# Designs tried in a protein design chat: miniprotein binders against q9h3h3. Part 192

Target 1, 235 residues: q9h3h3
Amino acid sequence: EDGFTAEHLAAEAMAADMDPWLVFDARTTPATELDAWLAKYPPSQVTRYGDPGSPNSEPVGWIAVYGQGYSPNSGDVQGLQAAWEALQTSGRPITPGTLRQLAITHHVLSGKWLMHLAPGFKLDHAWAGIARAVVEGQLQVAKVSPRAKEGGRQVICVYTDDFTDRLGVLEADSAIRAAGIKCLLTYKPDVYTYLGIYRANRWHLCPTLYESRFQLGGSARGSRVLDRANNVELT
Key: E = the ipSAE of ESMFold2; O = the ipSAE of OpenDDE; V2 = 0.75 times the mean of E and O plus 0.25 times the DockQ between their complexes.

## First folded at step 12 (miniprotein)

Design WE5 (at its last look DockQ between E and O 0.01; V2 from the best seeds 0.00; counts 0 for: pae O 4.2 > 1.5, placed apart)
Fold by OpenDDE base, look of step 12:
Structure WE5 (fold): chain B 235 residues (1-235), chain A 85 residues (1-85)
Amino acid sequence: as target 1 above (235 residues)
Amino acid sequence: DRELLIRRFERLVRRAEELLREAEEALKRGDLETAEELIIYALIQLKLAAWIAEELGDPELLRRVEELVRRAERLLEEVERLKRE
């Protein structure tokens, strides 16, 4: 599946943000209950619309795990969108720098590492590893998309508070790798999603800021992280 | 596949219409926060739908998206007005 399909799935999944979530909140639920919750709601079996025989009878937008340090802050998304529309009508050039400044101005700074996996044991195992890392405080928050009717890939999103904090982004990559995840990771700021900036957009903006590839026997991080904007390896 | 993109477009548009309807209902209840959130999510769907319409090169699909965006913007302006009162 091309990166466009992956971004479409992520955007359709953002539409699912308004549907009920299955949440494990480590702030209110003992960590000892995580394994039972994971067994009850394996992502490969949880269905988007609550299909017969699924663990969920009702529609589910996301399956999520909140860590002890999780604090939701979406910033001024409305102001961001208004400013973006004004910018489009102004005829001013739109650059990655412009989007960064819009994000900072409106405090829309969240971003996420994304991994796309086919439904099945590998997805459920990856999700379990991420969920444990969140509950253990190595990661703050993560979510996984439920199984779609069409059987497409599911996405795991691991969030960081600030896409402009390179160290925080790299720390999250390290924690994901420590959880046993070996697939390709891409990092996308939420601002790009809110503004509808996807691959092959008319502004030629790359919505992926970082790419992480697993490396055996390499650096202490177990991955190579590429800054896509500058085409520079950070590790 | 063109047909796959058309199906995705129609799903996104339907979802946006549902979200906007729910936002209108939230406004009627005086729940400005919920209305705002629903409108923002509708706009996100519409941005994706616009992109698909552009990729398909279909001006009628783009027109449909633009109409819904204008509806969303009007609702957002209403929310903002009510928040200032």
Scores: ipSAE 0.027, ipTM 0.359, lowest interface PAE 4.2, mean pLDDT 86
Fold by ESMFold2, look of step 12:
Parts: sequence; structure tokens; C-alpha cells
Structure WE5 (fold): chain B 235 residues (1-235), chain A 85 residues (1-85)
Amino acid sequence: as target 1 above (235 residues)
Amino acid sequence: DRELLIRRFERLVRRAEELLREAEEALKRGDLETAEELIIYALIQLKLAAWIAEELGDPELLRRVEELVRRAERLLEEVERLKRE
């Protein structure tokens, strides 16, 4: 169990959220400009702090694509955080069920499919496929981390608007696969993110709700999506 | 609600139809790997569409999905046969 890295990851995520983002917004930008934008800003070359020789001269927290139908809805995050503090002092057990209820009560329902890829062609290719799927309307919004100075894997986040809507989450998985993504996907509700609940948290909660694995051949070909809480395959 | 499920069904079917058309074009040009992948992507969409059609209890929607599934399965059998040659 490593609580130390969870606190550092939360701080780094907050810093990235506060820095400038590189955004392709299909609501205001013609779709015909997407390929040029992708070629200018491959995520394996966009640097977190604007290193010399990178396409960005200033810090970049995230690279994002907003779809034509994207409508931001974070919900009552401040009320959620206050209720979370109250829950912790109540003596009531902290379980996935209580987190789900908090998210519903405060309308913090968004979540995201995550994939982690090393910098390079595979990452840039995956991002391009996801970005096209967003602009074409198969997905609503996605973001990818820039290249960090210390290196390491980068993350693509593909958002859905309601983690309690299993069919909607599965539909997003199907759209990700149709964009050519074959790697492992994990799904994390935003409620865990807003409350700073990561893998090695003190409550022993698992912030990964679903896991998707792709098989190309055989009788079980396609996406295999596991509900981690109930150990039930949904597909 | 029922209207939301119908919209999801229609989106999934529309995407599956496009993927199958692209798979047929890939098959015509002999690109068996691309055709296979596109058919598999279509079947993922159709599996979800079938679940929705079953939940709605609508025989017209079920028929639409089954027709597309049969088309996808025929194409996949053809691709697999050609890859073995």
C-alpha cells in the first residue's frame, strides 16, 4: 500500500488542471482543422513545462478535445466535499455504496475510461483515434497528459457523463474500441478524483469501477468488461 | 427512460452499419486484417444494441439487430476462410 504516491499524484493533477490547456473545441472549430492540430501537438512531444524544441513554449497541463455536443456538468462539487467530511466524522462505514450515494446526491456523476501509454507513436496514434471519435460525435470529450520531464507513461482520459449509467459507460467503451484502441482500459468515477481517493487510499476503496479488455480473435472476441465491485462480467 | 434507450439503440446500430460497410470495402481490396477488425467492432456495437432491444421488448428492433448480426457473421466467416487460404 503506497499512500505517499497518491498524495503526490493528487498534487500533480491539481497543478496540471490549473495550468493552460491545449484545446480543440469542435463547438467553435471546423472539423477539417483537426488533422493539422493533431500533427502540430502530438502528446508525445507536447511538454508539461514548455521544454526547448517542443511545439509549446509555455506550460501545458492537458491536451483536450471537446465534441460538438459536449456540455460541461461538474455538479455540486463543493457540497460533495462538505458531505464527504461529514461522512468521515459520522462513524458510518465508508464503502463504495456510500460514495455512489454521495455522487448521486450532489450530481457529481461524470467518470472516465483511462489508458496509460508510453510516449511515442502508439500514444500519438491512440490519441488521434480518440480525438477523431470525439469530433465525429462517437465520444463527448477526452484529454491526454503532456510529456513529463521525468518521462514515464502518459494518460488518455475519455469522459462519460454518468458512471451510474452502465449502458452509457459500455457504449463509450465500444466507441473507444472502434477507434482502434486495444489496450487495457480502467474506469474511474470523478467522485473519487474530486475527493482525492486513489489506489492506495486510507479507506481501502477501489476507485476503478470497471475494467475493459479487448480480444481480437476467438469465441470471446470483442470487449470484455468486468464490474470490479461485484466481480461480474457485463459483456 | 424509453426514449433515451431508443436513441442509444439507434446510435449503436448506425455505427455498426457504417463499420460493416467499411469492412465490406476492406474485403473488396483484400485487406483481410482491417476487415476482420471492423467486423469485430461492429459486433461489439450490436451486442449492446441487442441488450437494449431486449430491454425494450420491441420485436422490430430485435429483428434489425439480428439482421445486422447475420451480415457481420457471414462477412467474418468469409474473411476467416480467405485468411486460411
Scores: ipSAE 0.614, ipTM 0.871, lowest interface PAE 1.6, mean pLDDT 88
ESMFold2 (binder alone), look of step 12: mean pLDDT 89; pTM 0.882

Design WE6 (at its last look DockQ between E and O 0.02; V2 from the best seeds 0.00; counts 0 for: pae O 12.1 > 1.5, placed apart)
Fold by OpenDDE base, look of step 12:
Structure WE6 (fold): chain B 235 residues (1-235), chain A 85 residues (1-85)
Amino acid sequence: as target 1 above (235 residues)
Amino acid sequence: DREELIRRFERLVRKAEEMLRRAEEALKRGDLETAEELIIYALMELKLAAWIAEELGDPELLRRVEELVRRAERLLEEVERLKRE
């Protein structure tokens, strides 16, 4: 979103991943402590570099909540990257199908629903709703970016284990909507992130597989989900 | 079917153009949040349109998409500028 090249966004994401995370882990922390933790670390006030007067004195890469059923499985990211470099040098056509096959082969199957919100009460309220849904077991894991100095939008990421499991992706959308989230949601596989495939990439690959729009009085899910690859509504 | 892909392309481009128009109207109202959302949606439609243009091997369709992408990017830069003021 910021005029960062895909390379700069990748570098920033990598830097954020390497910085300390503020984590609420429902596997080790009682659910009754969630409200106090949310009050202590509201995403709109947590700063990326630990600015004076912020809740954090040190840099924070992400604020995250882990559900009781959360098990980190990143697959073979190094093997994936090596295969991607080999593919680029081969001169073979690169398609969404190629990336799907690479992801399956290397077991890099995680994906996330993304929402972008301006810093403030709406962001903090949305994050609180998502965090509760994670702690209650409706979602597995979520993270939110800290506030940047430039005051740009913050992103909430809600993960699913398998971007190829359409039902699981749709269930996560339903849980996000049930948490009171009404904004646009986009679903992006992590394989696209690991390979540095962002918006306007040189291969013209769309990193977004699904789009969810909130609809009043619509289907039982309260949203319309579009398969972007096939341009088909799933709900 | 080539004709079906062309029809899909034209629908996507039309949708993106309408979203960019609405984003410009939102900017004029000072509704930066709505403008940004619409631009992001337009870019998503345009990416799918670009994919179709490549599958069709039609450089003119790809050029049309690229022009709309550049328009969307300029609008996004304007939103970002206005958010910093």
Scores: ipSAE 0.000, ipTM 0.184, lowest interface PAE 12.1, mean pLDDT 85
Fold by ESMFold2, look of step 12:
Structure WE6 (fold): chain B 235 residues (1-235), chain A 85 residues (1-85)
Amino acid sequence: as target 1 above (235 residues)
Amino acid sequence: DREELIRRFERLVRKAEEMLRRAEEALKRGDLETAEELIIYALMELKLAAWIAEELGDPELLRRVEELVRRAERLLEEVERLKRE
């Protein structure tokens, strides 16, 4: 159930992280090559394990683009994990504030906007828009899952460098929308991912910090972003 | 920190200005849906720029944002008018 679902999600995530990634790195590759790369590796056709007919001959865990200004800084993940284990045995209460403080103390501040799309042209189009935004400097880093054997929705992750920087998170939301993305977005700080804390967890923590809904028509056009921790609409 | 906010402000304004220029071009060629989307994106950037201007307490920055918001609103009114025809 809850435990089985979280355990299976964690194991799959680790396996994907460990397999090869297909990366367009704007720090080392001219921006003019992006369109050809996108055409060669559409996420709806890149397969998780390199199936026949795929553009990839080997397993692919993720397809990613790194922007010119991307500077990887995961922070002190090992120290975070050790402190988390110590906290769990301490008897001290575990709250969202506890997680926030652990993340700050260990400088594990990155997070990501997530969107889920079915395989096909819409997914490939959305990914291309995000990838261009990254290479153009609107966004820093993004990745998309490859196609699974049985199908199902795929995920695009768009990273920000500091989930405590509300303005920066909202700037990323705005850049995602400007890339043509209209679907629901949810924001998850990486601290939850590194600690294996998913939706159905023992501590009843909500890994989704923000939720963004986009409305093109009607009276409230644009993004409406809900702060799930405080139940407050920000925009 | 104040310097960082000013850099963010200028980036957001630059993005909004470009979006409005592209919206005007789209409107000129009759592409009402593209124009509308670009105007909405510009307004989203300008909302963030306004928050920064208020945080900085700088009325001149806020005036720059308000001028662009009015331009965006005029363009949106024109798009809406043309869509009803």
Scores: ipSAE 0.601, ipTM 0.868, lowest interface PAE 1.8, mean pLDDT 88
ESMFold2 (binder alone), look of step 12: mean pLDDT 88; pTM 0.855

## First folded at step 13 (miniprotein)

Design GG1 (at its last fold request DockQ between E and O 0.93; V2 from the best seeds 0.87)
Fold by ESMFold2-Fast, scan of step 16:
Structure GG1 (fold): chain B 235 residues (1-235), chain A 103 residues (1-103)
Amino acid sequence: as target 1 above (235 residues)
Amino acid sequence: DPEELKDLLRKLLELIVRAAERALRAIKEGNPDEAKWLIIKARIIAYILIELLDDEEIKRRAERALELLKEALRAIEAGDPKKAEEILREVIEEVRRLIEELK
């Protein structure tokens, strides 16, 4: 884990946020149009900076699907960042508990399940399953990265409203598994993202709260979920 | 390793400039909400950048840019777009100078 892979990925995600997104918004678009949209924009074929040979001629930062009931609530990110700076100058110990307190105080509660897949049929199939779960109401919102010029792995992000609501986080995991996803999943609260806390931070914080592994012939949920912060197996 | 770090630092600095330039345009176009989010993103990039810097003088300059971004947010909240534009131009100039110095 030496090197700057996490920081490079964070920089690329920030750059992607600033470029146009391809969005299927179920709040304003009939669900019957989803299959055609998925066929038109498979993430393994949508290129990051556009190509006449791909579905897009212009740059695309993210491919996203918004559920019918999706209502964005990022909380008070500005206040969170100000409080974080004050915490650093205070000399108070910086722990997962103090970050959780800051997140709750400023209502910055969203988080996401992350999965990384190579470009190809399995990625497109996984994304289609996630997108259908979003449009059908089992998940709220999701996005997937387009194909990079270098052809590395792509990321699917599946968001939940409240990382402190363990049952809600686990329900999202169940919906992801029900959609046929079998790869490793990790869960990261957005509070860490908004504070620029990634793998190699000076406080030795692990920004990943949960890890989900597919269980062959296992539970009805199809996965084993570990609470990484407390080192406790939940399923 | 040292060259990988320099490439990452330049990439992060360029992203701060890009975010600030887009925030400046958003303000001119009457879209303060977009400008606020771009500045928030620039501050996240600055947090990552500051943790990677070893030189105390360069780190102080990056911290000054972070404080200016915070002042730009306050100017937008106060309904002072001209003040926000001035501050964002200062951020762009300071960060451009840092890019040139990191050779």
Scores: ipSAE 0.798, ipTM 0.902, lowest interface PAE 0.7, mean pLDDT 89
Fold by ESMFold2, look of step 14:
Structure GG1 (fold): chain B 235 residues (1-235), chain A 103 residues (1-103)
Amino acid sequence: as target 1 above (235 residues)
Amino acid sequence: DPEELKDLLRKLLELIVRAAERALRAIKEGNPDEAKWLIIKARIIAYILIELLDDEEIKRRAERALELLKEALRAIEAGDPKKAEEILREVIEEVRRLIEELK
């Protein structure tokens, strides 16, 4: 019931971004080495600060897998931030539509599917499936948080290149589900992250753009994906 | 809970200092791209912080730090790393004063 849960998670993510990452980089490492790497660094065992008995001796902010075609491109984040500040002084209404337009104008189009899982076999299995999907080319890049000192839920982030490309976002959802993942997924465009927009914001913006719920319809399995900004189903 | 909010504010302020100090080191080591991303991160943290502040004087000072971080980015892009370093040291000093005042 903490009213600042999202902001605490944001602060931890910002801290983690500045600590070392454990990375399997398919651009420079053969795919045949992935299973050994996953066995060495299961996210339920890799500790945030290098606890005794963990596979890491130093702090780890994120565990990540880069696909063969991964090419980092955040877009014009500096220009985005400047335009955002100008918008706030303009008197113009700030809505999800204006955030979408800012993201398009500055080419800050990436976003991520998020899932939260407790530490243990289910988390490690889900991560392994996601990592394989990245190395095989169905997904481009993903990361997972390490085990915190008190435990608690960990997060897997699966990135897509363009949150406005609904087909691409749905394809990523499908690849996640093909890895056997059945939990709730939420999608956050990076524009909200780069503008520091979390739950406590004066504009009452919701940074979750899409939700995906696993649903078996008849004999076929599939996701039901909701566009939260427009309150419409995409599937 | 006022004490939980105060702890969160201090954590965010400390993260701004950490990002700014690392940006200073990146500039001194000749890594301007790394410095720019660290300054951008400090600005993100400042955006989060400002939405949580309710004291108008403290908010004004946080907004000044945000503007200084923008000027540091401009200095790096203009090829003036010494100016960027001076600005970042000012940001660090001001944010540290804010941390002490929130005690």
Scores: ipSAE 0.875, ipTM 0.942, lowest interface PAE 0.5, mean pLDDT 90
Fold by OpenDDE base, look of step 13:
Structure GG1 (fold): chain B 235 residues (1-235), chain A 103 residues (1-103)
Amino acid sequence: as target 1 above (235 residues)
Amino acid sequence: DPEELKDLLRKLLELIVRAAERALRAIKEGNPDEAKWLIIKARIIAYILIELLDDEEIKRRAERALELLKEALRAIEAGDPKKAEEILREVIEEVRRLIEELK
C-alpha cells in the first residue's frame, strides 16, 4: 500500500457509510429470497454512484447482509473517543494493549475480516457465499463495497462481535473458508477505525491484528492464521 | 506527492462538511441519534486529517473543529438541539474556509 492509499480507502469508506445501503435483512426477509436479491444486486455491477445501466440508479455506499442474530451495537464510541483524546493529552505511552483496554472499557469490541477482490465473477461468487453463510447463521453480518468508477478492488467485510474473543475470530475465518474464499484475509478491530488509526500513524500502531492465509490440505480450518502483534501462528 | 496529499486533505475536509450538514438536517428532522452518529463520523475524519497535517495553523483549526464537534454532541445529549445546530454551522463555516485556503 503505497503513499496515502489507506487514508484514501478510509475516506471512501466514510463517504460510503453516509450514503444509502442495499441491505438484505434475514430478520425480516425470508432466506428463500436471498438468491433473487443476489441476482438483482451483484456487487460487481452495483455502482457507487448509480451509473447508467447499473442495477442502482442512486448512490449506494454498501451492500450488506444481516443475519438472524445480528444486533447493531457499536458500544460507547463517543466515550471511547473522549478517553482517546484525554490519553493523547496525558502524554502516556500508547500501545496496542492501551487500545485493547480502551475498547473493553467502552464496549467497542467489534472487528472485521477484510478481503479485497477485483470486480467480476469471483467477487460476486465470494459475496454470494458469504451472504449465504450470514443468512444460515454461520456469520452475523457482512458488507461489500460497490463497484467504483476506476474499477479498483472491492472489499468484503465480515464482522465479529468481539475482537478479543480469539475463538470467535477464528470461527469466522473458518466460516469464510468454508464458503469457498481462498484469498488473503486481514482482521481489523473497529476501535482502530473509530479512532482514525490506520497504517501510517504517529504511534506506530498496527490496526491489523490477524492475517489468514488459505492452506491446501492443512488443518481442518483450511487456513493459517497469524497473530501479527505477537508474530505467532494460531492454527 | 504534495498534490495527492492536498487532494486527500480536501476530500477529508469536504467529508466533514457533508457529515456536519447531514447532522444538522437530522437534528431539524428530529433524529438526534442519526445526528450523533454523523458527528462521530466527522470526528473520525478529523482524526485522520489531523494526522496528515504538517501546517500547525491548519492543524490547530482542524483540532478546533474536532472540539466543536464534541461540543455539538454534548449539546444534543443535553437536549439543546438549537445549540447543537449553531455549533454545527460554525464547524461547516470553519471547515469551508480551510477548503478554500487549500485550493
Scores: ipSAE 0.874, ipTM 0.942, lowest interface PAE 0.5, mean pLDDT 94
ESMFold2, look of step 13: ipSAE 0.845; ipTM 0.929
ESMFold2 (binder alone), look of step 13: mean pLDDT 86; pTM 0.854
ESMFold2 (binder alone), look of step 14: mean pLDDT 86; pTM 0.853
OpenDDE base, look of step 14: ipSAE 0.873; ipTM 0.941
ESMFold2, look of step 18: ipSAE 0.856; ipTM 0.934
ESMFold2 (binder alone), look of step 18: mean pLDDT 85; pTM 0.852
OpenDDE base, look of step 18: ipSAE 0.873; ipTM 0.940
ESMFold2, fold request of step 19: ipSAE 0.842, 0.837, 0.841; ipTM 0.927, 0.924, 0.926
ESMFold2 (binder alone), fold request of step 19: mean pLDDT 86, 86, 86; pTM 0.855, 0.853, 0.856
OpenDDE base, fold request of step 19: ipSAE 0.867, 0.863, 0.865; ipTM 0.938, 0.935, 0.937

Design GG2 (at its last look DockQ between E and O 0.77; V2 from the best seeds 0.00; counts 0 for: SAP 70.535 > 70)
Fold by OpenDDE base, look of step 13:
Structure GG2 (fold): chain B 235 residues (1-235), chain A 103 residues (1-103)
Amino acid sequence: as target 1 above (235 residues)
Amino acid sequence: DPEELKDLLRKLLELIVRLAERALRAIKEGNLDEAKWLIIKARIIAYILKELLDDEEIKRRAERALELLKEALRAIEAGDPKKAEEILREVIEEVRRLIEELK
């Protein structure tokens, strides 16, 4: 990411969180309605600010789908931030391991696979695949950014409950690949987001823990997952 | 690009103001959970801002905003929403001053 792109994206994401979401909740809505909902609100056509001619007349921050097993639990983010500030003041070394321990201590364990796609058919198709996987219980929750005026890439976020559960992270990757998605995926724990760590920082912390690349003819998972912290392939 | 940085800084500061203002409304409406989350988000933005600032004076002011936001959370937890409102107003005023200085 060149320049301040990460910080810009962070600011946009936070701003988007404040606007209304278009949500399909599988806990309250029959799965049979998913196709109609997807057709009504294709991500490539839903606009961030409700442009004329878009499916939405009002601003939309995110388009999201909640699975049957979705339970929003962010943990003790306030305690996490307090501990983080205390750690900085202490002058103790800060490592990825330190952040992992902070996350565990405060139960801030959520993370997400991220994919960036240009607006269009490929994006809408990818989103439809993810949404179906969520409704079918292969994934728990996902969201996609609406179309920006500038026509930039849109992001799909697929969440997992525990970034420390390597198997769970890999299972989510497999489900994404099974949905037909072939693009590059990066996995980021939410703990880094909650602490404002998005780029090269004074502690040299990388917020990306895993990278998944599609593999033709490879293992049943259809991807190679790299542990970025250890530079080791997991699959 | 210094101008790009200034624009980003302004955007971040404006977002803090918006979050704090919405938190004030949430408190007035009795939605304390929403207020807490909005304040936490404002703190995230302030963390980002702090990493981008080279000017020590502006950095100190950003740190003050972080501390005030923390105090607002404590006030809510202590059952003193009026104190939280007061603190949030102070944050808004301080951040708006910073926005004007960065123009």
Scores: ipSAE 0.824, ipTM 0.924, lowest interface PAE 0.5, mean pLDDT 93
Fold by ESMFold2, look of step 13:
Structure GG2 (fold): chain B 235 residues (1-235), chain A 103 residues (1-103)
Amino acid sequence: as target 1 above (235 residues)
Amino acid sequence: DPEELKDLLRKLLELIVRLAERALRAIKEGNLDEAKWLIIKARIIAYILKELLDDEEIKRRAERALELLKEALRAIEAGDPKKAEEILREVIEEVRRLIEELK
């Protein structure tokens, strides 16, 4: 019931960060090579630890695509952590607004749309569509987890560079939907990750800032996006 | 469930050791920016440990690790990477002892 699922997933993701990644980097690799790379490394077949019969014999932490415009910038994470510790001793209330301001002050503004899919054709098709959107410039960077030994759900992460720029976040949602993806999307700012704030936290903060639900015949972009911090619809 | 929490704690502690060991290697190779990033990641794990409210001893040790890791970052910024190595070895030793206590 009230377990530590988010914390276990966080630990597994952080362990995966430390293992080798399979990367298609559009900044150094011609776009014409993308389809061959996707066929070689479908996420439903790439294994976390190099199982027999998989395309990889060695561990893989993540499969990633970097777009032409991808410019890595985590911001002032060290200063963010220091300010966070000072805030906790200050007596000021800790709220989603306080975290937003901390993120702005330290320029830790990136975040990601997340989707969870079972291994198989649907996952591989979704990933291929997102990877193409990244290489074509509609998205900047995305990653997908490899298949775990148990074959549980896998995650695709699509990054944006500024969670406070609602137009940019909505544009990324639209690009994801244009790739034919209809499942629930949740958006998590990286500030929560860098401060270790997951479901089990004393402030009862929710790291999911936005939710996107696909709708047929609705508004432009094909989805309804809810701002969970303010309980308002953005679309 | 105390058994699931214990397994989670072990995973997190092992991650701190891995991050600190890689930070040590990065320092020895002169890759100080990479070392700082690895130390920052270790601090994230310590924040997660502090919020797992079922173990007051773990909370205290996470707070100690956070202070040591902050001092390691300051040592790198002050141009004293040897001091940072000393601190990281202390973190690794403390965390390995805690991992053994959880067996």
Scores: ipSAE 0.824, ipTM 0.916, lowest interface PAE 0.6, mean pLDDT 89
ESMFold2 (binder alone), look of step 13: mean pLDDT 84; pTM 0.842

